# Miniprotein binders against p81326, part 57

Target 1, 226 residues: p81326
Amino acid sequence: MLHFGGFIMEINHISKILEKEREEYIRNKVEEYLKQGFSKDDAVNKANQSWRTYIGHRIQDVIYNLLKKFLKDSGLKVTTDKALNNRNLPEELDKVKRLIAINYGEYLFLPDADVIVYKVENNDIKIIAIISVKNSFRERRFETTYWKLKLKESPVTSHIKVFLATPDKDNEISYKCPNGKPKKMRIILEYELDGIYFLKEDFEETEKAKHFGKIVEDIIEISKKL
Key: E = the ipSAE of ESMFold2; O = the ipSAE of OpenDDE; V2 = 0.75 times the mean of E and O plus 0.25 times the DockQ between their complexes.

## First folded at step 7 (miniprotein)

Design Q33 (at its last look DockQ between E and O 0.62; V2 from the best seeds 0.00; counts 0 for: pae E 1.6 > 1.5)
Fold by OpenDDE base, look of step 7:
Structure Q33 (fold): chain B 226 residues (1-226), chain A 101 residues (1-101)
Amino acid sequence: as target 1 above (226 residues)
Amino acid sequence: GPEEILEEAYKLLFEAWKLIEEARKLAEKGDPESLEKALKLLEKAIELLRKAIELIQKALDQGVPEELRKELEWAFKIAELLLEEAKELLEKIKEELEKQK
């Protein structure tokens, strides 16, 4: 079992490790887009956009695998929205999908749920938490907040905790009032969400803003109350 | 087996990481005694990291299942990153000590 200390170390270095791959990734993608007939400027822009998507997925995968590993002994299970998008789902995952769906009248849609934590007791599934993973806040800054509010509107989903996990590489939400100026995004996200978990050490800690290393304990504690 | 090697590697990495962080704190004090202590910690960290890298490489060379291979490769990347950080900090501290002579 990875010692809790090793877990913290890995978390803090995820972004740095992935950034080392950036130069090679960009070079390869630029070459690919040039071969497709794009201009050099367009190829570079597309490569950078591709990188943002790629690194986001890689961070999600790492977080997913970590949570899956550390929650296994507690009997908790982990899945992703991607896994739920399949036509032929096992019964268990089909139930999970239905239990996180948001009602829009004639339609049911899934919230953005990069990681879903649930438990199975006596053949009943209980959704515990949804973790949204954000590498950067350039786009859709309050999307996670929207989904949290939507989940609260239904008695079926109102109990589901919504967490944000981020390395916050650009320090967009690491501090509430840097230099005496309130950071609107940090304040709103912390207020609306059940928690923010940072994949780094340099941030302002609060009751809701914690190091990612605390998420396992917090999820286990929540699971015991459901 | 390779799983045991991975566990041992992570222990070494974590210990090295703690030493690096302690060395950073000591270096921030800026006095010669603190800087000298920081150097010793970093030297130990570098030693541990080299051992971890060797262990990981050994496991990778033995042939492991794909899942374990990915974990070992990740551990290797962490080890390399920490080693780089330790070396950079070491050089900065050495430079600072030379300025204070």
Scores: ipSAE 0.251, ipTM 0.645, lowest interface PAE 1.3, mean pLDDT 90
Fold by ESMFold2, look of step 7:
Structure Q33 (fold): chain B 226 residues (1-226), chain A 101 residues (1-101)
Amino acid sequence: as target 1 above (226 residues)
Amino acid sequence: GPEEILEEAYKLLFEAWKLIEEARKLAEKGDPESLEKALKLLEKAIELLRKAIELIQKALDQGVPEELRKELEWAFKIAELLLEEAKELLEKIKEELEKQK
């Protein structure tokens, strides 16, 4: 499929394309914040935060569009954390939000789930999988595994598959044992998560670590078992 | 129309991308036969990329709705990146073949 293949090609190159634009983006944002009266240091920090949000949203949007398009014929629906954070949710999305929320006593919090796949049967909603998009593992390196473990604690959410999607541009988790030295982060992520899908071609492929192009058929097969 | 041109451009980009990735695998083998085959694949990929760039530019010159213009400009960025990568790999392979002489 040209359309499917086009999305996979785009996904495999989006990080590199956006990185070429980073310096100009940050320079423009720093100028904007300086005009607002922020100090030089604050403007730089705010510009870098803006960049991280921007690039994450761009990658998430491409993943969302691909999954929405190619899961539709299998009766599967897709939403995002951005959509679930809107104030006035449609009833369907409000149910999705409630079904993924985690109880901390008097407080309910959403796991960090960038893209959510679910199905609707007789007005009932079944969450199939969540996909966490990570550009970098310098901060929050094991947050996705934390949320997987929390979801496993309840029979109501223990079936939910938790996937990581990453360009891994700095090869932080691309290989299990580079140079004969175990890469702890890759090993733990692969052990705890249901799958890691790379937005690039060069990585050590395993049963759980795959090219992103496999995610559609994997989700469809999982949904048939639920 | 312009949407058909965008589809054809993506077909060319996808074909070029697959050729580039196959060439990378052949280059990693490192033997002269694999390196020579990789060169041929890269030359074909570069040809396809130049055709895609030409199609995208022609569509942009026709004037298109804003959303389609953004899609064509994005496709152009992908084409430029793939062309850069293909040319860099081609040069690396030519240097490696020279070293093996």
Scores: ipSAE 0.567, ipTM 0.818, lowest interface PAE 1.6, mean pLDDT 88
ESMFold2 (binder alone), look of step 7: mean pLDDT 87; pTM 0.868

Design Q34 (at its last look DockQ between E and O 0.59; V2 from the best seeds 0.00; counts 0 for: pae E 2.9 > 1.5)
Fold by OpenDDE base, look of step 7:
Structure Q34 (fold): chain B 226 residues (1-226), chain A 101 residues (1-101)
Amino acid sequence: as target 1 above (226 residues)
Amino acid sequence: GPEEILEEAYELLLEAWELIEEARKLAEKGDPESLEKALKLLEKAIELLRKAIELIQKALDQGVPEELRKELEWAFKIAELLLEEAKELLEKIKEELEKQK
């Protein structure tokens, strides 16, 4: 069992480790886009955009793998929205997909569900939590909140906990009232979501805002009540 | 086996990290005694991190399953990062001690 301490350390350094790859990644992507015929300025802009997407996926993958590993012994299972987008799903994942779907009348759509935690008991699937992973809040700041509210509207999905996991590198939501000024985004996200989990140590801790290291315990506790 | 090496490596990393954080707190006090204590802690941390890197590298060289390889590579990156942080802090403390003489 990876020592819980090692897990915490790994989480706290994810952003720093990934940022070390940035310069090389940007250089390579700029070169690629230049070869495609883009201007230097366009190539740089596209490379930066590509990096934001790339780093987001990398953090998602790390979180997914960590949760999968640490929840395994508890009998909990983990999947992703990406895995659910396949045409030929195993029966279990097909059920998971249906149990997180949002009803829009003629259509069912999936919420943004970077990580989905569920349990299987007596062939019945219970969705426990959805974890949205955000590296930055520059785009779609309240998208996770929207999905939480939509999930609450149905008795099928109202029990599903929605968590946000973020390194919050730019301290956009790390503190509620830095210098006496309220951070609207932090206050709203904390109010609307079931929890915010930080992949760093420097943040204002509250009942709902915790270090990511607590998410495993919290999920296990929730799973016992379902 | 390589799994045991990974566990040992993480133990070393954790201990090193704790030492670095303690050293950082001591360095903030700014007095010569605290700075000297911080230096000793950082030296120990650096030693532990070097050992961890060696262990991880040894495991990687033996050939491991892909899943374990990824974990080892991650541990390696953490070790390198912590080593850099420890060295930087060490140099800052040394500079501060020299200014106080």
Scores: ipSAE 0.134, ipTM 0.558, lowest interface PAE 1.9, mean pLDDT 89
Fold by ESMFold2, look of step 7:
Structure Q34 (fold): chain B 226 residues (1-226), chain A 101 residues (1-101)
Amino acid sequence: as target 1 above (226 residues)
Amino acid sequence: GPEEILEEAYELLLEAWELIEEARKLAEKGDPESLEKALKLLEKAIELLRKAIELIQKALDQGVPEELRKELEWAFKIAELLLEEAKELLEKIKEELEKQK
C-alpha cells in the first residue's frame, strides 16, 4: 500500500532494482529458447530483446498506476496504448483512440504513446497529455519529437502535451552540456517536447527537465487551462 | 499485523531516502562542515534502513498471503538498494574528510 512518496521512491530506483534481476531473467529465457530449438546466438539475442520488453513494461506499469491513482482526485483518467489496441474496445476508449490518431491522407495511425491522460466533461473527451516511456535512446531517438510535431499540425490535437519519461540509466540525456559540449539529443528533446521527466535523482534540472514526481502537479495545472 | 509492518517499513524507507538525498547535496558542497553533516545524515539513514529490513524479515517469517509476500519482498529490494547507496556515499565522504586532514 504505497502513498505518493513511496511511488516516487520506487520509480527513482526501479531501473537499478530490475537490473539486479537481469542475469537470472536472461539465463532462464535462454534456456527456454534453446528448448524451442533456437541456436545459442539466436536464443541470447531473443532473451535480451525479451528483457528490454519486460523492463519497459514494468516501468510503464508503475507510471500508469501512479498517474491513475493520483490524477483521479482531479477528475482525470488514464489509459495506455496497449488498452487502445485491444480488440474489445469500450466506446470511451474508442473515442480516446480517435482523438489522438494522426491523419496520413487515407490512413490513420496512433502515435507511439505509452500512457494517455484525458478527461471527460459533459460527455466530451479532452486529451490532456501523452507520456512516452523510453528506457534507452539506442534506436528511434527522436520518435517522441516526431509525434509531437505531427500532433501540432492539426488544430484538433495541437493542445496535447507530449512528455518523455525516462530512467536514462546511461546518462544519454541527463545533462545539457557535459564537459562544456552541448548534448544534441538532450537539447533537441527538451526544446521540442513539453517536458522530460526523469525516473532518477541525478540529472540537470530545468523548467522542462524535472523529477518525475512533478508530473502529477503539472498535468493537473494543464488540465485546469483546457 | 504484516500489512501494518509493510506500511511502517515504507515510512522508514522514505525517511531514509530523503536523508540520503540531502546528504548528496551536502557532499556536493564539499566543505568539511557540510561533509560532517552529510555523514551524520547517512548514519541515521543506515539505521532506519536496517530497522526496515528487520521489520520486513519479521513479517515474512510470520507466513503471509502471497500478494503481501510479494509486496514485502519488493520493499526488501528497495531497502537493500538504498542501504548499498548510503554505504557507498558514506565511504566516499569518509575518504574525502581524511583527504582534507
Scores: ipSAE 0.379, ipTM 0.730, lowest interface PAE 2.9, mean pLDDT 87
ESMFold2 (binder alone), look of step 7: mean pLDDT 87; pTM 0.872

## First folded at step 8 (miniprotein)

Design F40 (at its last look DockQ between E and O 0.01; V2 from the best seeds 0.00; counts 0 for: pae E 7.1 > 1.5, placed apart)
Fold by ESMFold2, look of step 9:
Order: C-alpha cells, then structure tokens, then sequence
Structure F40 (fold): chain B 226 residues (1-226), chain A 83 residues (1-83)
C-alpha cells in the first residue's frame, strides 16, 4: 500500500512530470489547429492556452483521485461540481447539490468547487469542505474567495471549509512579501480562505498555508467536529 | 396537466415550510426557521424552472410572488439572528 508521505511527494512532482510532456502536447495541438484553418501564430497561441487548461484539469483529476482514495477509510465521500451538473442525479448527489448551491433570486448556481468532500450519517449529508484547484492566477484571481464569502452568508453553508490547492508554478502566491513588497493576492487568499495547500516545497508556510501533504489529515480532523 | 399538478404540489409544500418557519421564528428559533425557508426557496426555484418550461404565465407569477414573500421573511429573520 502506498504510504501517505511517499505518495504526497510524488503528487508534488506531478506538475513537473506533465511539463516534460508539454512539447509533444503543444506539437499535437498546433497540428490540430492548423487543420482547422488557423494561422501558425494563432495555432501556437491556442495550443499554449490549451496546455494551460489541460495541465490544470489534469492536476484536478489527480487531486480528486487522491482524496477519494485516502478519505474512503474515514467514511468520507468525494464528488465534483462537474458530477453535480447533471439534471438526473442519484438521490445522494442531489442532496449534496442542494447543500452547496447558492441562490441569486430566481437563479441557483453551484460554487466553482472543483472537489467536494462530504459524509453521510443516518441518511443525513454533511458537507465538510470544497477544494478549488488552481494552476495559475492569471485570470479570475479571487473567485475562490468570492465563493467562500457567499457560503458564509447562509447558516446552511457557513460551516463549509473552502480550500485552495495549487502548484503555484509561477510563485504568484508562494510568499507574503516577495522582494520586500506585500503580495495582495497571497495576503487576501490566506485571510479569507480556510487554507491554501501547495503542491510544492518552496513556499512560505503559515498556519493556513501548508504543504498539500497535510490536506487529508486536516479534512479528517474537521469531519470529526461535524 | 400532470406537470402543472406537480408544480402546484411544490407550491403547497413551500407554503407549509413558510408557515413552519413563521412559528419557529415566533418561538425565537431563528436558525431552524431560516433552514425551513431555504428549503422552501429550493422548492420554489424548481417550480419556477418547470413553470417556465411549460410557458404557464399564471404559475410563473404565483411562484414569483411566493418566492418574494419567502425572501422577505429570510431577510427579516437574518436581521434578528445578527442581533
């Protein structure tokens, strides 16, 4: 059986492994876009954007599978916002969807919660945490913070922990005061969220900013309080 | 139709939840009251979506009026919970 520490160290390297695959991925995508009639320059730009989306989703899948695997023996279940965006949901998932949805008058939206952790006790469902997975902070920098604030507005959802998981390849939020200047994004994310979990070793560790290897233990401890 | 009858059943359930929430609020059970009202909101939003799919303007209006009433009570109770 895989040891938690050994597996977690491998997952810290997943973004590095995927970067080794980047050249071949870009080449294949450029060929696809050229076949669609794009110019070479447009095809290259689109291929690079496609790579950023692909690597982000690949990291999401790894995190989902890790959490599902290592939380199972603690009686915790894991799903995704993608799975909840199905009109014909099983009864259990329909209840999960209702317990995380945010209403805006006549409209109902799921938060952008890539991974959802919940438990089932005596036919009752309790949402433990949602994890937002971000590979880059170039766009939509504070969406996770927005969703945390919205979840706090209702007694139905205010207990839900909101975590951010990221390799932070470009060091956008790894340190509070890089080069002696406060990094607004890191400071706000750490202040508003319940935790930031880095998929790398080189970052400023705090009470809320931790190595990703701690997320399973933290989720289990939180679940015992609910 | 069967679809319209289902929508009306959702409205009836939402009204029951609203009445239960009002009684809880009178007793000072504000957190429990707001939980009932949120369940009513979910039922009414489902009813609204289905009424729109049917194009039933009378049902749409009825759902919207009840939804407005539920939201106003939620607002009132949330203010008391903050106090």
Amino acid sequence: as target 1 above (226 residues)
Amino acid sequence: SEEEEKIEELLEKAEELLEEAEELAKKGDYREAILKLWEAVFLLLRALEEAKELGNEELIKEVRELLKEVYELIKEIKKKLEE
Scores: ipSAE 0.026, ipTM 0.532, lowest interface PAE 7.1, mean pLDDT 84
Fold by ESMFold2-Fast, scan of step 8:
Structure F40 (fold): chain B 226 residues (1-226), chain A 83 residues (1-83)
Amino acid sequence: as target 1 above (226 residues)
Amino acid sequence: SEEEEKIEELLEKAEELLEEAEELAKKGDYREAILKLWEAVFLLLRALEEAKELGNEELIKEVRELLKEVYELIKEIKKKLEE
């Protein structure tokens, strides 16, 4: 058994909480839009659009908190690119920022690293993985692959695993096309990235495309090799 | 100024890291040398941003000259790692 039952149970609990949160959010937003004079159809559509924006940020926070909680006992630390967007960082986080930054001449940029997993050994920092959280794949569908390819160019960052975590509620990359072939976006993301973790039960599983419940175990195994 | 002194401290730290990297490279420890040089790049780009904010052309030139030296060594070491 190479799974973490407590982690899987927490994911199930969070999923139920998010479903109740969605129902309340939509109900309240529909009421707000109706009071503003929108039709019932428009109010429902606007409420659903508002929820899609809200849930994107909410899922990032959930993933951060779950990974922080469940990786702690393995000696692994978790931070976010938002935490690193500060000139005056503690020494440890300043080192983390340096070790994931990508150079563009006179400029340094952070990759799309919604969640960053690292370890500290003898005051040295090793970055284990970065996780990009995507709720949809429209205009920025290959942004995560761009960052993976840039990280591979440097001996400082080439070892860093780049993962995508997604609920993929619109089934954009979860399944093969009706003719049995994977979609281009699924093929490219799975090929270039180190893994895709689905925050949903039903999808086509491969060695690199797994349920999110496997991510803690996978990260711990990777950290042992470093 | 106080701000100029901070930039000079970053330059001194970067120069120290460059010297450490040169010694590591002489010993064939290319991976450790690259890590030291990358730290120097990070400090120098911070110094460059601050020098630009101050409008101090002399410091901007000094930072760019050291940065160029650091990048040349990185390029040389990467070539050795590929071999």
Scores: ipSAE 0.348, ipTM 0.767, lowest interface PAE 3.3, mean pLDDT 85
Fold by OpenDDE base, look of step 9:
Structure F40 (fold): chain B 226 residues (1-226), chain A 83 residues (1-83)
Amino acid sequence: as target 1 above (226 residues)
Amino acid sequence: SEEEEKIEELLEKAEELLEEAEELAKKGDYREAILKLWEAVFLLLRALEEAKELGNEELIKEVRELLKEVYELIKEIKKKLEE
C-alpha cells in the first residue's frame, strides 16, 4: 500500500474558505429576517439555519465541479439529481435517471444523488457511482445508507457504488472508537457504504475511509471494471 | 506508447495547474489557487493509476514526485489562509 506520505491533502480549505463568508452572510440574513418581522433571536436562529443549508450546497457545488472537471479527461460524465428532475431531459440524462431509479412497486423513485458519475460506451450508459455530500449529520444520518441498501436490491443498480463525502467539521464520524467508545454512525456508514471520503486530514483512515483526494482514482478504477 | 503519452499529457496539465496556482497564491487569490491544486492532484492520481497499470516505474516515480510538490504547495497556501 503506497502510503502516500502524510500529505493527506487538506480539502479542509474549501470549508474554511467558504466559512469566511459566514459573518457577512449571517449579518445579511439577520437583517433580512428582521425586515420580515422576526425577533432578533429568531432572526439569528433562522440565519444560522440558512447558513447551514447554504454552505452545504456550496460544498456540494464544489465537489460536483471538481469531479466534473477531473473525470472529463477520463471520459466519465457527471450529473446531479437536480439536473434529473427536469421534465424534458436529453436522452442521455433520461437514461441515467432510469438507471438509478429504485423500484417501489407501482412507483420509481430516485435516491438522493448529489453527484452521479457515469460512462457512455457504445451508446450504453453505465452508472459508476453516486456521491452523497454531507456537511453535517444532524439530520438523516443514515439516509445515504438507506439508498445504498435499496440500490443493492436490484440487479440493475446493485453495482452502483455509493460514496459519502464530508468535511465532518464536528468530528461525528472521523473516528471509529475515540477513547474506546464506538461511534455508531461511523461504524455503520463505513460498513454499509462503499466509501467515505473526508474533506479533512484529521480522521481515522481505513480501507473505506479515505481522504477526498482519492475519490477520483477510486472512481476511475471502478469504471474500468464495469 | 500511446498510453505513456497520455500519462505525460496529464503530467503536463498538472504542472500547468501548479504554476497557475502559484501565481494565484502570489496574488493572494488562495481560493482559486487551492482549487487548481486539487485539479492537479486529481490529474496526477489518474496518471498514477495509469502508470501503475502500465507497470512503468519511471512514470510512477515521476507522478509521485509531482504529487509531493502539489501537496507541499497546498500546505503552504493553507498556512497563508490561516494567517
Scores: ipSAE 0.017, ipTM 0.383, lowest interface PAE 6.4, mean pLDDT 86
ESMFold2 (binder alone), look of step 9: mean pLDDT 87; pTM 0.853

Design FC6
Fold by ESMFold2-Fast, scan of step 8:
Structure FC6 (fold): chain B 226 residues (1-226), chain A 83 residues (1-83)
Amino acid sequence: as target 1 above (226 residues)
Amino acid sequence: SEEEKKIRELLEKAYELLREAEELAKKGDYEEAIKKLEEAVKLLEEALKIAKELGNERLAILAEWLLQFVELLIREIEKKLEE
């Protein structure tokens, strides 16, 4: 009923333009830093650091916009943790924020919920899924797993699906058993999370590790059970 | 400062009740879980009142958030009782 082919086409197009965007971004940032008086080597290093920050936000925005567009006709709503951190929240988003908050004694914190999918039925809000977006798996490789385990501790949040979305360009978790050598990180993430969605074509597919193109139909199917 | 100490004591007791209620809910003891949460509601309403009177916006927001979370949890457990 939805244009899933259109969704897949948009993902493939985004993948193709990200490398060109990187080259243009780095070139522009190097010029900017050189004009500020930095050496060529320092300008290149600063530009690469800036790109790593930029691409993280860029991928999150892309995923947010794609999910918002393709889930709308299924009665599903999409928001972000950035939207939930605003002081003046609409009533509906304020309720969403409270339904995903985790208790740490005297404190309540939001999980690392880059994108949040929910539905509203009879003025009752049900959180369907939280999507964590990771461009790399450096020092924060199991952060998403931590939030999944915390959400499972409460009857309010235990039903919420926790997904990881990643281009994984460095092939850190794309394969769990390449040439007979299992990658522990991939195995742990796949085991603990409800799904891993790759923004790339080349990876080892399983029932829980899929192309990002399948996320819309999976979320819709989950929402029917709630 | 004495009022802030009282607010934090009320919040601490409410969090203890919340944790006990969550454990009871995991065991399927929904009626006892609701009783613990209703006790937490009373403590949080008192904490919110004192925080507002004191003009401590941060503690008032924290108490309000926890109160709404507890109310939502009661609703979820009540739904389980109907199953």
Scores: ipSAE 0.000, ipTM 0.326, lowest interface PAE 11.9, mean pLDDT 81

Design FC7
Fold by ESMFold2-Fast, scan of step 8:
Structure FC7 (fold): chain B 226 residues (1-226), chain A 83 residues (1-83)
Amino acid sequence: as target 1 above (226 residues)
Amino acid sequence: SEEEKKIRELLYKAEELLLEAEELAKKGDYEEAIKKLEEAVKLLEEALKIAKELGNERLAILAEWLLQFVELLIREIEKKLEE
């Protein structure tokens, strides 16, 4: 039988699973820290810090697997910055790395590219998009913007779309002017990046700020122009 | 423009200092690495000031991001000095 899973349906299902994982994770970590002799307040704070690290990796893995699954039939390939940091790269991935890396003298830095989408035609590689996955905006909030601006400086990389994907559970960039107060981070990220994709239902939608369910359609359309 | 050229020169010099500091840190020369990063902070603060005065938001964001990164790196190296 056909294993049906519409992209939007799978995102909603995963969101609910992540909420349950969070409750169990926090509960278990609080117990661990209490057993180590930490106070209740310290245990809760440490458990929340641990969750932020854990969920960052978890969301990246989820997004990678979803994109790999749903872009496969369109002839698009997906990789990660982690894969590109392996010592003995296959020739194809070595070419991908060269096409997105930014040179700082003797050093080669990858942009904030948690997930990379590319295509191969006639042994030629075209990078379509890089996706930065952010669970929170406490630290390094403009890192994705920096990499976007660096990529624009080169004719080789200026066509690459830079997207941000985020559940934004704390509503840090979900709205431009809640209660009349401008959210500078949302305004700047939307202006500089090629798109923001939310893994949530409630947010201020614009031409560039969309539900994550739109990302597959957008990437496929971009790839047809390259 | 001359002002944009000056901002880019400051940013490139700060990046050079950051790379020098990373090499020093790899060798265990943490105190010298911090000195290089403190120099980078001064250049980035100047770049950010000029970019804001010009109203060039993109260069201002670039300078702010690098400044935040350098500050984080200083704190990480300081932790190593405490070991």
Scores: ipSAE 0.000, ipTM 0.119, lowest interface PAE 18.1, mean pLDDT 78

Design FG1
Fold by ESMFold2-Fast, scan of step 8:
Structure FG1 (fold): chain B 226 residues (1-226), chain A 101 residues (1-101)
Amino acid sequence: as target 1 above (226 residues)
Amino acid sequence: GPEEILEEAEKLLEEAEKLIEEARKLAEKGDPESLRKALLLLWKAIFLLLRAIEEAKEALDQGVPEELRKKLREAFKKAYELLEEAKELLEKIKEELEKQK
């Protein structure tokens, strides 16, 4: 009931920092665009679009650091697809890269995995989960579903859980239609993926769609079964 | 039956080919919105092609007449060729999006 209260406190603390960071970022970008000759409305719109791109990368880094910190004592390790794209990989990360790669005949490609959770036991690596972080790009959310379906094709990767983490600030997949039904995108993502974790409070929680604060406990429980 | 599987595979191939062509036209426009839409269409095409490949493989593993078997192999080969084309276009578009950031 009181599992990982420190994790929830860290999420709340970071949320406050990000809101202050947003106000300062928008203010600075609006002034910059105004100096370039844009109207006030255009400057505000451009600043908001710039923030959406910036916060996407920022949230990925935040999630990576939080998961790394709070999974360490459970024997779980965390890396990123950026780390796996380095030319000279340590042996451990090279093994992670090979275990998550998808076969296209002569070619192997990495899934679009912002954050990767794995464990090491007796020099063997087992991938637990990949987490795709999306802010509000509707079109880009189908990429996560594609990689889930590809991973299911192989006995090497079929056990890997695929999660989506999103603030969904624009209510693109947490919105309820007037008839009470979720939007088509929400239905597809929830059906195909192993879970959706929302970095917001206002949504209908289901077995697969949860508050981000539950992700650490869920990952630990999954790892115990592997 | 196997004839229905062939018909379904052929429909998947036609839809995938159309999506790849639409994605190519969007890629020619070169703006970020068009490139992102092209990526979505290519992912959808890849889904359809993978399904066509699996359906053709499943049918080929069953005892089917030689004439139908030949058509299933042709569908399988075409699906694999379109998959390679979609993969190449997808990587090109990703590179262009990265370049424009």
Scores: ipSAE 0.000, ipTM 0.113, lowest interface PAE 17.6, mean pLDDT 79

Design FG10
Fold by ESMFold2-Fast, scan of step 8:
Structure FG10 (fold): chain B 226 residues (1-226), chain A 101 residues (1-101)
Amino acid sequence: as target 1 above (226 residues)
Amino acid sequence: GPEEILYEAEKLLREAEKLIEEARKLAEKGDPESLEKALKLLEKAIELLRKAIELIQKALDQGVPERLRILLEWAFTFAELLLREAEELLEEIEEELEKQK
């Protein structure tokens, strides 16, 4: 039983929790594949591939739960794009969905909004921020930037902050090129987005590129100005 | 007009992205036949991306409204990044084919 009195304290322990979950997940998946008749080497490889998919969803869930827990006392509410895709939406979530949807003529699309932070005042909903969670940048690396640019073009959505949250374990945007120059992907994401929050310690911090532990403080500050 | 060019460029980018994804799956199989098929898909993706970049540059040169300029600049950036990804994957596959000889 550990006491996690502060948000930063919980973030500092998240890697340990995820490592323990990884060990248990891999162990269980290896046993499952062995039961199906795969060799030990194939079972291990398949378990590692399965983990890569699982961890993406797991990181999103962890971020959602942490933000929900630590923003509640500031009067801020948190939801997910998964919740907004339910057939039978509560009125409040239906309003949230309508306030972030992008119009393409006859069609409406939701941005890449894994986690959504909003507030309710006088029965009106104000969207504060959307957070895209990326475990890997192999595909759709700039999808978040595209949605930011689309949101900026409408008076209804131009105030919405767009953040990226990532462990970036493969150092795809954490900034260590041999020539000292940031990778093109890092430059573009940092320039266009309102912030990048790293779930790792080893990166070059800037005004917009911060430890994930700063996100609650930043969101509360933004909310006060709306 | 510039909006029609944006539509055509976006169509080319979507097709190129699909080809790159298909090439990655073939490359993961690792056999010479799959690797050779992946190279052909990447060559087609690179052609589509270069065409998209040319269309976008021509549209930007025409002096477009800010909304379309932002979307075209984004499409240009995305096209350049997909092009680099396709070229990097093509080099990886060529290297793997050499090792298998």
Scores: ipSAE 0.000, ipTM 0.137, lowest interface PAE 16.0, mean pLDDT 78

